# VH-VL binders against Eukaryotic translation initiation factor 3 subunit M (eif3m): the designs that were tried, part 8

Target 1, 160 residues: Eukaryotic translation initiation factor 3 subunit M (eif3m), of Schizosaccharomyces pombe (q09722r188to347)
Amino acid sequence: DDEQSFAFLLEAVKMDNSTADEAVRELVQRAVNSPKYFFFDDIVTLPPVQQLEQSTLQLLGILSGGMTDDYVSWVAENHAHCQHQKFDEDAIARKMKLLTIASLATQAPNNTLSYGDVAKSLKIDENEVELWIIDVIRAGLVEGRMSQLTKTLSIHRSSY

## First folded at step 13 (VH-VL; from x3 with light chain S28D)

Design z1
Fold by ESMFold2 at other seeds, fold request of step 19:
Structure z1 (fold): chain C 160 residues (1-160), chain A 118 residues (1-118), chain B 107 residues (1-107)
Amino acid sequence: as target 1 above (160 residues)
Amino acid sequence: EVTLKESGPALVKPTQTLTLTCTFSGFSLSDRGVAVGWIRQPPGKALEWLANIYWNDDKYYNPSLKNRLTISKDTSKNQVVLTMTNMDPVDTATYYCARLDLGYFDYWGQGTMVTVSS
Amino acid sequence: DIQMTQSPSSLSASVGDRVTITCLASEDIYSYLAWYQQKPGKAPKLLIYAASSLQSGVPSRFSGSGSGTDYTLTISSLQPEDFATYYCQQSYSIPRTFGGGTKVEIK
């Protein structure tokens, strides 16, 4: 199971600051490419991770607290870096959209997030928003009730 | 309509610092995802990329010139400023600013010719 | 730095001709390539982005193709307004680099 082997790698790097550079790079590569890993503060704070290239640290910072537009701007200048590090640009783009919705949900006034605000933040057509909200709920980042009548997500719980 | 316009001195002396201003309309650097860059073209020669600045203030420089270049923006004025230190006659060129969208320069200013001479 | 080699450096053509310009990158640029047209005394104009995508407002006689290191701009039927210099530019790696240009002249 890739999820279980990733968890063991993360724990190994956490427990041993002298972990080989190759293992640290594998950890980062798997984390950024994984459709299931979302909590990058746990990775960016690791001392051996802090020794990586500035472009990689910028990406981890975006994954920790940025929005989709931060990633789109970063990747436009970092295509070669992604190829060299084997970062899957499309997988990361999808992850950033989910993280953006989760961030909007956490900040939403009155626990209500409009589809219009999601569409604006993701730069997508409003009729695409429902599928993205389903995906963010399936990822376990947000729990709530969708309403097509009001075009909103009523947030019950956000774990991000 | 997207427009960009370069302004600055037409003539500088060797060793002086060049300051160029790009003033643009039809878009804003408060618009997330947008960037403005600078490109120069010596007379009769190929284009050379200099620097980009993004809406979030991220900056990227041509490594061959990075110690001579500073790029900045004033979003409220719709302006981007480039400074280049220690000018030399080989820096004589037309300087363009351009909008960057998804990594490509889709709109360019008319350019401003800068001659470096005693 | 990724070197972009254009060929030919110049060519002469007549209105109605099919024109092909090539651009060779020193390493794979994964289709992160643009083509620009520059007329004398004017700024470059974006024609093609992402190797093959036509910029809005550009006539359909312009097309881009290629992958890896080898890229081509084609003008299917040259028009009087197409006499210009054409540049390729890679957006894959910093620094962004341009080809040396191909001047298309009237025959």
Scores: ipSAE 0.808, ipTM 0.917, lowest interface PAE 0.7, mean pLDDT 92
Fold by ESMFold2 at other seeds, look of step 13:
Structure z1 (fold): chain C 160 residues (1-160), chain A 118 residues (1-118), chain B 107 residues (1-107)
Amino acid sequence: as target 1 above (160 residues)
Amino acid sequence: EVTLKESGPALVKPTQTLTLTCTFSGFSLSDRGVAVGWIRQPPGKALEWLANIYWNDDKYYNPSLKNRLTISKDTSKNQVVLTMTNMDPVDTATYYCARLDLGYFDYWGQGTMVTVSS
Amino acid sequence: DIQMTQSPSSLSASVGDRVTITCLASEDIYSYLAWYQQKPGKAPKLLIYAASSLQSGVPSRFSGSGSGTDYTLTISSLQPEDFATYYCQQSYSIPRTFGGGTKVEIK
């Protein structure tokens, strides 16, 4: 199972910092491309990961603390790097939108995130926002209630 | 309306350092996702990309010139500065600054001609 | 570095003609390609981005096509104001590189 083998690989690299370079690169590629992996601090802090190319380290930094605009700027200069490393640009773009909403939710004043702020941050039409909020809740990154009357998300908890 | 304008010396002697300033309006480098780049065109020759700087201060340089180029920004002045060391007559060109949007140069300045001569 | 080869280097055509300009990349650039128009004494102007997307304000007689290594700019009905040099440029890999240009002259 791809999810089981990823979990094994992550734990193996965490336990043994002398892990072979090919295994470290496989871990990074799978984490970056995975629609279900969101917590990149666990990866970016690993000593063998810190030996990778600057472009890869920049991407991991964006995934651990950046927003969609950081990724869009980075990928515009790194298309060839993504092809070489087999990073799925579209999968990462989707992941970054979810992580951006989670970051906005954590910072939202009065635990209220407006659909307008989400649309602005993701650079999407406001009519698309509710589907993205549903996805971020289903990913387990945010818990809250949507209101079409006020066009807001009332945040109960953010896990990111 | 988006505008960009290059300024700097028209004449530079070999070995001197060139400093060019791009002053722009209609957008800001505090706007997320925005970048400004420099491109040059020697007389009668094709365009050559030099460097880009992004809103988040990420910088990218043409590897063949990386040891000679420095790009920086002053967001409060709406300016980007390019410095190029050890100028040589082969560096004679028109120098342009341009805005990047999604990786493509959508607005260009008028260009400034820089001649490098003894 | 990715070499961009344009063909032809120059051409002459009559008003109303359909003109095609080709751009060959030395390796796959995955449609990360732009076309620029440069009129004499002026800065380049973006016409096409992402191989086939028309920039805002550009006349619909301009179109781009292609994939992989082979790309084409087409002017469906040449106008007198289309006298210019046209450049392709790849945005796939650093350094960004431009083609050598195609000079279009109206007969």
Scores: ipSAE 0.807, ipTM 0.915, lowest interface PAE 0.8, mean pLDDT 92
Fold by ESMFold2, look of step 14:
Structure z1 (fold): chain C 160 residues (1-160), chain A 118 residues (1-118), chain B 107 residues (1-107)
Amino acid sequence: as target 1 above (160 residues)
Amino acid sequence: EVTLKESGPALVKPTQTLTLTCTFSGFSLSDRGVAVGWIRQPPGKALEWLANIYWNDDKYYNPSLKNRLTISKDTSKNQVVLTMTNMDPVDTATYYCARLDLGYFDYWGQGTMVTVSS
Amino acid sequence: DIQMTQSPSSLSASVGDRVTITCLASEDIYSYLAWYQQKPGKAPKLLIYAASSLQSGVPSRFSGSGSGTDYTLTISSLQPEDFATYYCQQSYSIPRTFGGGTKVEIK
């Protein structure tokens, strides 16, 4: 019911640009906090969303095409905004790591993404990289084959 | 070793524009996640935050001074520049630049004293 | 703007004393708080970040604690080099704001 109510709210705002400010804010809050929602171009381009606070628009832009370091820099200046808007900073940090891997995968030369590049971009130990790659595959953002021998991900498809 | 150094005029007349340069070494604003900020301290008084600039050129200003402040960077020269318009004697202070890491000022320059007087 | 009130404004202590300095925020700052030490004619030096995390190279006699609006810096055994002014600073909300300072003097 909760996922269905979110889907109905998203479609309602997409179909009717006169949607009430409270509903638009609820949509953004739920999307930002959701562990299952990743495609923020659909939200950031909506006219009523574009009328929200600059800090919120900056966050949506980061979620649409930024990387983990963009979020870390933004949140360091926006802790109060997150508290006011009820944005879950930790949930967003996790989402940004997944989106960062998806972005790296899309740009990877020869459809090969090294674990070293992932570790560097996420600022994590290389021994943690495979768990994050499993998560990004389970999220449906990337399809590919991991090789522990070469420490690479061979990319078949990227949805992001 | 991380170092920062402020440079600029020691004396400014009221209504003039102050330009301060922060030159740093041991890090670069091409390093993702890094920022530099400016803080001032009037003689014998508490510190006041002025502005921050990030590696990705995001900028944040103290709202009480937003109309008067401009911050910019030259990454190739390891420099950050602050301008403050319409200087007044109350702006007399030591001006510091400092590196920001995860929202906290972990390395500071020595400071430069700026006196605003007729 | 979040007001940061430090107390006391000054204190006198002897080498070896335990010193506590308090910082009260006008609203919850969710532990986004730093402590700085400043000696005369010198720039501030970061001691504590995130309310309780010790900055690299800072002696373990310095510690930070607190939550919500109430925060404390403790020096467990005051050393001669610790006579300075101490400032708290919140990084929760723009503008970042500093406390008025606490001057720690030799008795």
Scores: ipSAE 0.788, ipTM 0.910, lowest interface PAE 0.8, mean pLDDT 92
Fold by ESMFold2, look of step 13:
Structure z1 (fold): chain C 160 residues (1-160), chain A 118 residues (1-118), chain B 107 residues (1-107)
Amino acid sequence: as target 1 above (160 residues)
Amino acid sequence: EVTLKESGPALVKPTQTLTLTCTFSGFSLSDRGVAVGWIRQPPGKALEWLANIYWNDDKYYNPSLKNRLTISKDTSKNQVVLTMTNMDPVDTATYYCARLDLGYFDYWGQGTMVTVSS
Amino acid sequence: DIQMTQSPSSLSASVGDRVTITCLASEDIYSYLAWYQQKPGKAPKLLIYAASSLQSGVPSRFSGSGSGTDYTLTISSLQPEDFATYYCQQSYSIPRTFGGGTKVEIK
């Protein structure tokens, strides 16, 4: 299965610094495209991954600690690189929005994140925010309670 | 309203270094996602992209000119600076700075003509 | 580098004419293409981005179409202010490259 196969590939590359270039590239491609993989520090620090192209390393750095605007700026200069590496630009854009919300949740004062702040950071209409909040909770990145009356997310836990 | 203006010398001798400044208003490079680029146009010829600099200080250069180009910014002054070393008469062109939005140049300066001659 | 070939290099037209300018990329650019208008002594002005999206403030008589390697700028009814040189530019790959231009002249 794809998830079990990915977990096996990740562990294989973690255990063997001499892993074949083809396998390392497949690991990175699957990680960046996966709607379920979010913790890129485990990948970016691997020695064989550090030997990849600078553009790929930039993307992994953005996925490890950046925000949506970092990705939007990077991809505007890297469309051809994404095509060559078979990086799914839209899948990564979606992942970056989830990671951005998780980052905002971690930094939110009084554990309260306004829908307005989410909309501003993601550059989306405020009407779309609640769907994104549901998705970030479903992804396991944030635990919390939404309030449509106050247009806020009360954060119980953020894993990112 | 967004405006950009190029400034620098009109005449440069061969082998000298060209320094151009782009001063802009109506936006800031502290605005996330914003970039400024440089493009040149030799008289009667096609446009040629030179370099872009982003709000987060990421920089991209035309690979054919990378060893000759340096781009930098001063966000507090709303300025972007391009330097180009070892100028040659073939580098005679109008030099433009422009704002980059999602990979496209949506606002341009008026351009400054630079002639490279003895 | 991706070469952008424009055709024609120039054309003569009358006010009211439909004008079509073609841009051919040397490889697929996945619609990461812009069209610019440049009048003598002035900087280029963005007309179309992402192959077919009209830039704000640009008259609706301008339209862009195409995919893959073949792209077209159309002016549905040429106006006096449209006599200019038009350039395509790909934003798919570094370096960004421009077409050679199409000069639209008055008959």
Scores: ipSAE 0.804, ipTM 0.915, lowest interface PAE 0.8, mean pLDDT 92

Design z1
Fold by ESMFold2 at other seeds, look of step 14:
Structure z1 (fold): chain C 160 residues (1-160), chain A 118 residues (1-118), chain B 107 residues (1-107)
Amino acid sequence: as target 1 above (160 residues)
Amino acid sequence: EVTLKESGPALVKPTQTLTLTCTFSGFSLSDRGVAVGWIRQPPGKALEWLANIYWNDDKYYNPSLKNRLTISKDTSKNQVVLTMTNMDPVDTATYYCARLDLGYFDYWGQGTMVTVSS
Amino acid sequence: DIQMTQSPSSLSASVGDRVTITCLASEDIYSYLAWYQQKPGKAPKLLIYAASSLQSGVPSRFSGSGSGTDYTLTISSLQPEDFATYYCQQSYSIPRTFGGGTKVEIK
């Protein structure tokens, strides 16, 4: 199972700072491309990961604490790097939208996130916001309830 | 409406440092995802990209000129500054600043001609 | 660095002609390509981005096509205001590089 082998690879690299460069690069490639992996702070902080190319470290930093606009700006200058590293630009773009909503939810005052704020942060039409919120909930990053009347997400729990 | 305007000296002596300022309106480097870049064009020759600076202060330089170029911004003044050291007559060109949107230069300034001559 | 080779370097054509300008990249640029028009004494103007997407306000007689290393700008019916030099530019790899230009002269 790709999820199980990824989890074991991550734990192996976390436990052994001398992990072979091939394994470190495989970990990063699989993490950035995976539609199910979201917790990049666990990867960014690993000493063998910190030895990778600066463009890769910039991407990992964006995935651990940035927003969609950070990624869009970075990828516009790094298309060749993505091709060479086999990073799937579209998969990462989608992941960044989900992570952006999760970040907004964690920081939302009064545990209430407006659809307007989501639309602005993702640069999407407000009528698309509910679909993205459904996806972020299905990804397990946020638990909450949408209100069509107030155009808000009431946050019960955020795991991100 | 989006506008950009380059300013700086028209004449520079060899070995001197060139400082160019791009002043723009109709957008802000507080706008997420926005960038400004510099491109030059020697008389009668093709365009050459120099550097880009992003709203989040990320910077990218043409590697052939990297040790000679510094780009910076002042978001409150809507300005981007390019510094190029050790000027040579081969650097004689029209220098443009331009807005970068999604990786492409969609609005350009009128350009400023810089002549490097002893 | 990715070399961008434009052809022809210049051409003369009559109003109404179909004009084709080609741009060859030294390696695959995955359609990260723009076309610019530059009139004498003016700054370049973006015409086409992402190889085939028409910039807002650009007449529909302009079109871009191609993939891989081979890209084409087409003017379907040349107009007198299309007298200019045209440049391609790749945005795939740093440094961004421009073609040498194609000067289009109206007969």
Scores: ipSAE 0.771, ipTM 0.907, lowest interface PAE 1.0, mean pLDDT 92
Fold by ESMFold2 at other seeds, look of step 15:
Structure z1 (fold): chain C 160 residues (1-160), chain A 118 residues (1-118), chain B 107 residues (1-107)
Amino acid sequence: as target 1 above (160 residues)
Amino acid sequence: EVTLKESGPALVKPTQTLTLTCTFSGFSLSDRGVAVGWIRQPPGKALEWLANIYWNDDKYYNPSLKNRLTISKDTSKNQVVLTMTNMDPVDTATYYCARLDLGYFDYWGQGTMVTVSS
Amino acid sequence: DIQMTQSPSSLSASVGDRVTITCLASEDIYSYLAWYQQKPGKAPKLLIYAASSLQSGVPSRFSGSGSGTDYTLTISSLQPEDFATYYCQQSYSIPRTFGGGTKVEIK
């Protein structure tokens, strides 16, 4: 099972700092490309990961605490690096949008996040916002209720 | 409207350090996703990219220049500064600053001609 | 470094002609390519980005095409104001590199 293989690889690298370079690179590649993996602090802090290229470390930092604009700026200078490392630029862009909504939800005053603020932060049309909010809820990063009438997300909980 | 303008000395002696300032309006480096770069063009020749600086202070340099370049910004003044050490007559060129949009230079300054001679 | 080779280096054409300029990259640049126009004594002006996307305010007679290593700028009906030098530029890999230019002269 590929999910069990990833989980085992992650735990093996966490437990053994002498893990082979190829395994560390496979872990990072699978984590950044995975539509289901979101918590990059666990990877960034691993000593063998910290020995990787600075471009890779920058990407992991963006995934750990950045927003969509950080990724868009980084990838504009790193297309060749992504090709060489087999990082899926589009998969990462989608992941960054979900993480950005989660960050906005954590900061939202009165636990209310407007669709307008989401659209501006993701640089998308407001009519696309509900699809992204559904995805961020399904990912388990945010709990809340959408209102198309008021164009808001009422936040019950943010896990990010 | 977006405008950029280069300023600095027209004449520099060999071995001296060149300092160029790009002053811009119509956008800010406090705006997320914005970047400014420097490009030069020797008289009658092709363009050569030098360096980019992003809103979040990330910096990228042409590796062939062996760290002769330093790029910095002053967001409050809408300025980007390029320094280039150990100037040589081969560095004689028009120097441009330009805004980056998604990795492409969409607005350029008029350029400033820098001559390196004794 | 990715080498960008433009051809031809110079051409003469009449008003109304279809003009084609080619740019060859030394390796795949995945359509991360721009075209610039530079008139004498002026700064370059962005025409095309992402190989085929037309920049705002650029006349529709300009178009870009290609993929992989081979890219083309086309001017469908040359106008007197199109007298200029044209440059391609890849944004795939650091350092960004420009082609040597194609000088278009109108007769």
Scores: ipSAE 0.805, ipTM 0.915, lowest interface PAE 0.7, mean pLDDT 92
Fold by ESMFold2, look of step 15:
Structure z1 (fold): chain C 160 residues (1-160), chain A 118 residues (1-118), chain B 107 residues (1-107)
Amino acid sequence: as target 1 above (160 residues)
Amino acid sequence: EVTLKESGPALVKPTQTLTLTCTFSGFSLSDRGVAVGWIRQPPGKALEWLANIYWNDDKYYNPSLKNRLTISKDTSKNQVVLTMTNMDPVDTATYYCARLDLGYFDYWGQGTMVTVSS
Amino acid sequence: DIQMTQSPSSLSASVGDRVTITCLASEDIYSYLAWYQQKPGKAPKLLIYAASSLQSGVPSRFSGSGSGTDYTLTISSLQPEDFATYYCQQSYSIPRTFGGGTKVEIK
């Protein structure tokens, strides 16, 4: 299946530092486009990945430690690069919003993340925040309870 | 209200270095996602993009001019500075600074005319 | 570099006319295209971004369309304040490049 095929490719690149350039590029393309892959430190640190184009390395750095505004700024200057590398700009934009919420959740004081802070960080209307929180929980990045009354997420666990 | 204003010399001799300053208000380069760019327009001719600088200090240059251009920012002063080395009469133009939104220039300064003359 | 070819280079029109300006890119730019209006002695003003999206504060008589390499700006009913030079600009690839401009003049 696609999930098993991706896991095989990732392990092959990890185990063999002389992996063919085509396989390394396929790994990166599949990882950035995948709605299910979120942990880019595992990829950005691989020696054959670090030989890729600077624009690609910038994107991987954003996916491993940046926020949605970092991606929006980068993509505005890199549309042609995304087309040439077959990076799905919309899929990556969605992934960046989920990763941003996960980062905010990990850093939230008193394990409480306000909807207002999420809305500001994602640059969205506050009435959209609950749908994004449902998605980040569904992705397995955050575990917690939403409160409509206080407009907050109480965080039980963050795995990001 | 978003405003930008260019300042610098009106007259430059060939081979000299041009330094232009963009001073802006109504936004800050400390705000995530914000960028400022420079564009020039020779008299009666089309616009030519020069460089962009982002809030996170990422910089992008027109490749045909890359070796001549340096862009920098001073966030505390709300300023962006462009330097262009080895000026030539063909560089005579009105120079604009502008804010970027999603890669498009949504607010422009009035421009400053720079003449390069022997 | 992506060459942007605008046509016509100039046109004459009357108030109330429908005006169409064409911009041709030398390769696919995937709708990463803007239209600007520039009046004499003034800076350009953004009208349309992403080929068809109207910038805030721009009158609805302006519209953009097209895809691939072929793009158009339409002014559905020309007003006195619309006499200006119009430029297209691609933001798909570095360097950003502009068309040569289309001057819309009063008949």
Scores: ipSAE 0.757, ipTM 0.896, lowest interface PAE 1.1, mean pLDDT 92
Fold by ESMFold2, fold request of step 19:
Structure z1 (fold): chain C 160 residues (1-160), chain A 118 residues (1-118), chain B 107 residues (1-107)
Amino acid sequence: as target 1 above (160 residues)
Amino acid sequence: EVTLKESGPALVKPTQTLTLTCTFSGFSLSDRGVAVGWIRQPPGKALEWLANIYWNDDKYYNPSLKNRLTISKDTSKNQVVLTMTNMDPVDTATYYCARLDLGYFDYWGQGTMVTVSS
Amino acid sequence: DIQMTQSPSSLSASVGDRVTITCLASEDIYSYLAWYQQKPGKAPKLLIYAASSLQSGVPSRFSGSGSGTDYTLTISSLQPEDFATYYCQQSYSIPRTFGGGTKVEIK
């Protein structure tokens, strides 16, 4: 089971600050590429992770608290780094869009996030927004109610 | 409409420091995702990338020139500044600033010719 | 540094000709490649980004193709305004590097 082996690896690195470099790099690679892993504070805070390359630490910082534009800017200068580290640029881009919506939801005034604001932040057409909101809800990052009439998401809970 | 314009001295003596300013309009470095870079072209030669600066103040330099280059921005003035130390006659070139969009230079200034001569 | 080798270094062609310019990277650049046109005394102009995407406002007679290390710029029907030097540029790895250029002269 790929998800169970990831959880075991994460716990092993948490338990041992002297974990071998190969295992730490595998943990990071699997986390950034995984369509199911979103909570990068758990990884960024690990002492062995803090010893990795600056480019990798920048990416983990973006995944921990940044938005899509931070990633797009970083990757434009780091394509070769991603190839060397086997980071899947497209998988990370998708993850960043979901995390961005979650961040917008947390910051939304009156717990209401407009489709227009999502479209601007993700740099996508507004007609694509509802599919992304469905995905962020399915990922468990946001709970809320969509309104096609008002083109808004009413936020009940954000766990990001 | 996006425009960029380079300004600075046309003549610099060897060992002096060159300071170039890129003034732009039609976009802002407060706009998320944008960057401005510098590229030079010696007379009759190929283009050489120098440095990029991003909206979030991330900076990237050509490693062969990193010790000589400093890039900075003044977002309120829509300006990016490049400083290059210890100029030499081999640095004689036309210097361009350009907007970076998704990793590609989509709008360029007209360029400014800088001659390094005693 | 990734070396970008263009061929030919120059060519002469007639209005209406199909022109092909090639760019060879010293290693795989995963289609992170741009083509620029530079007319005498002027700044470069972006034609193609991401190896094959046409920049807005660029005539459809320009196209880009290729993958891996081998990339091509094609002008399907050369026009008098197309005399220029053409440069490829990789955006895969720092430092960004340009090819040596291909000078296209109208016969």
Scores: ipSAE 0.794, ipTM 0.910, lowest interface PAE 0.7, mean pLDDT 92

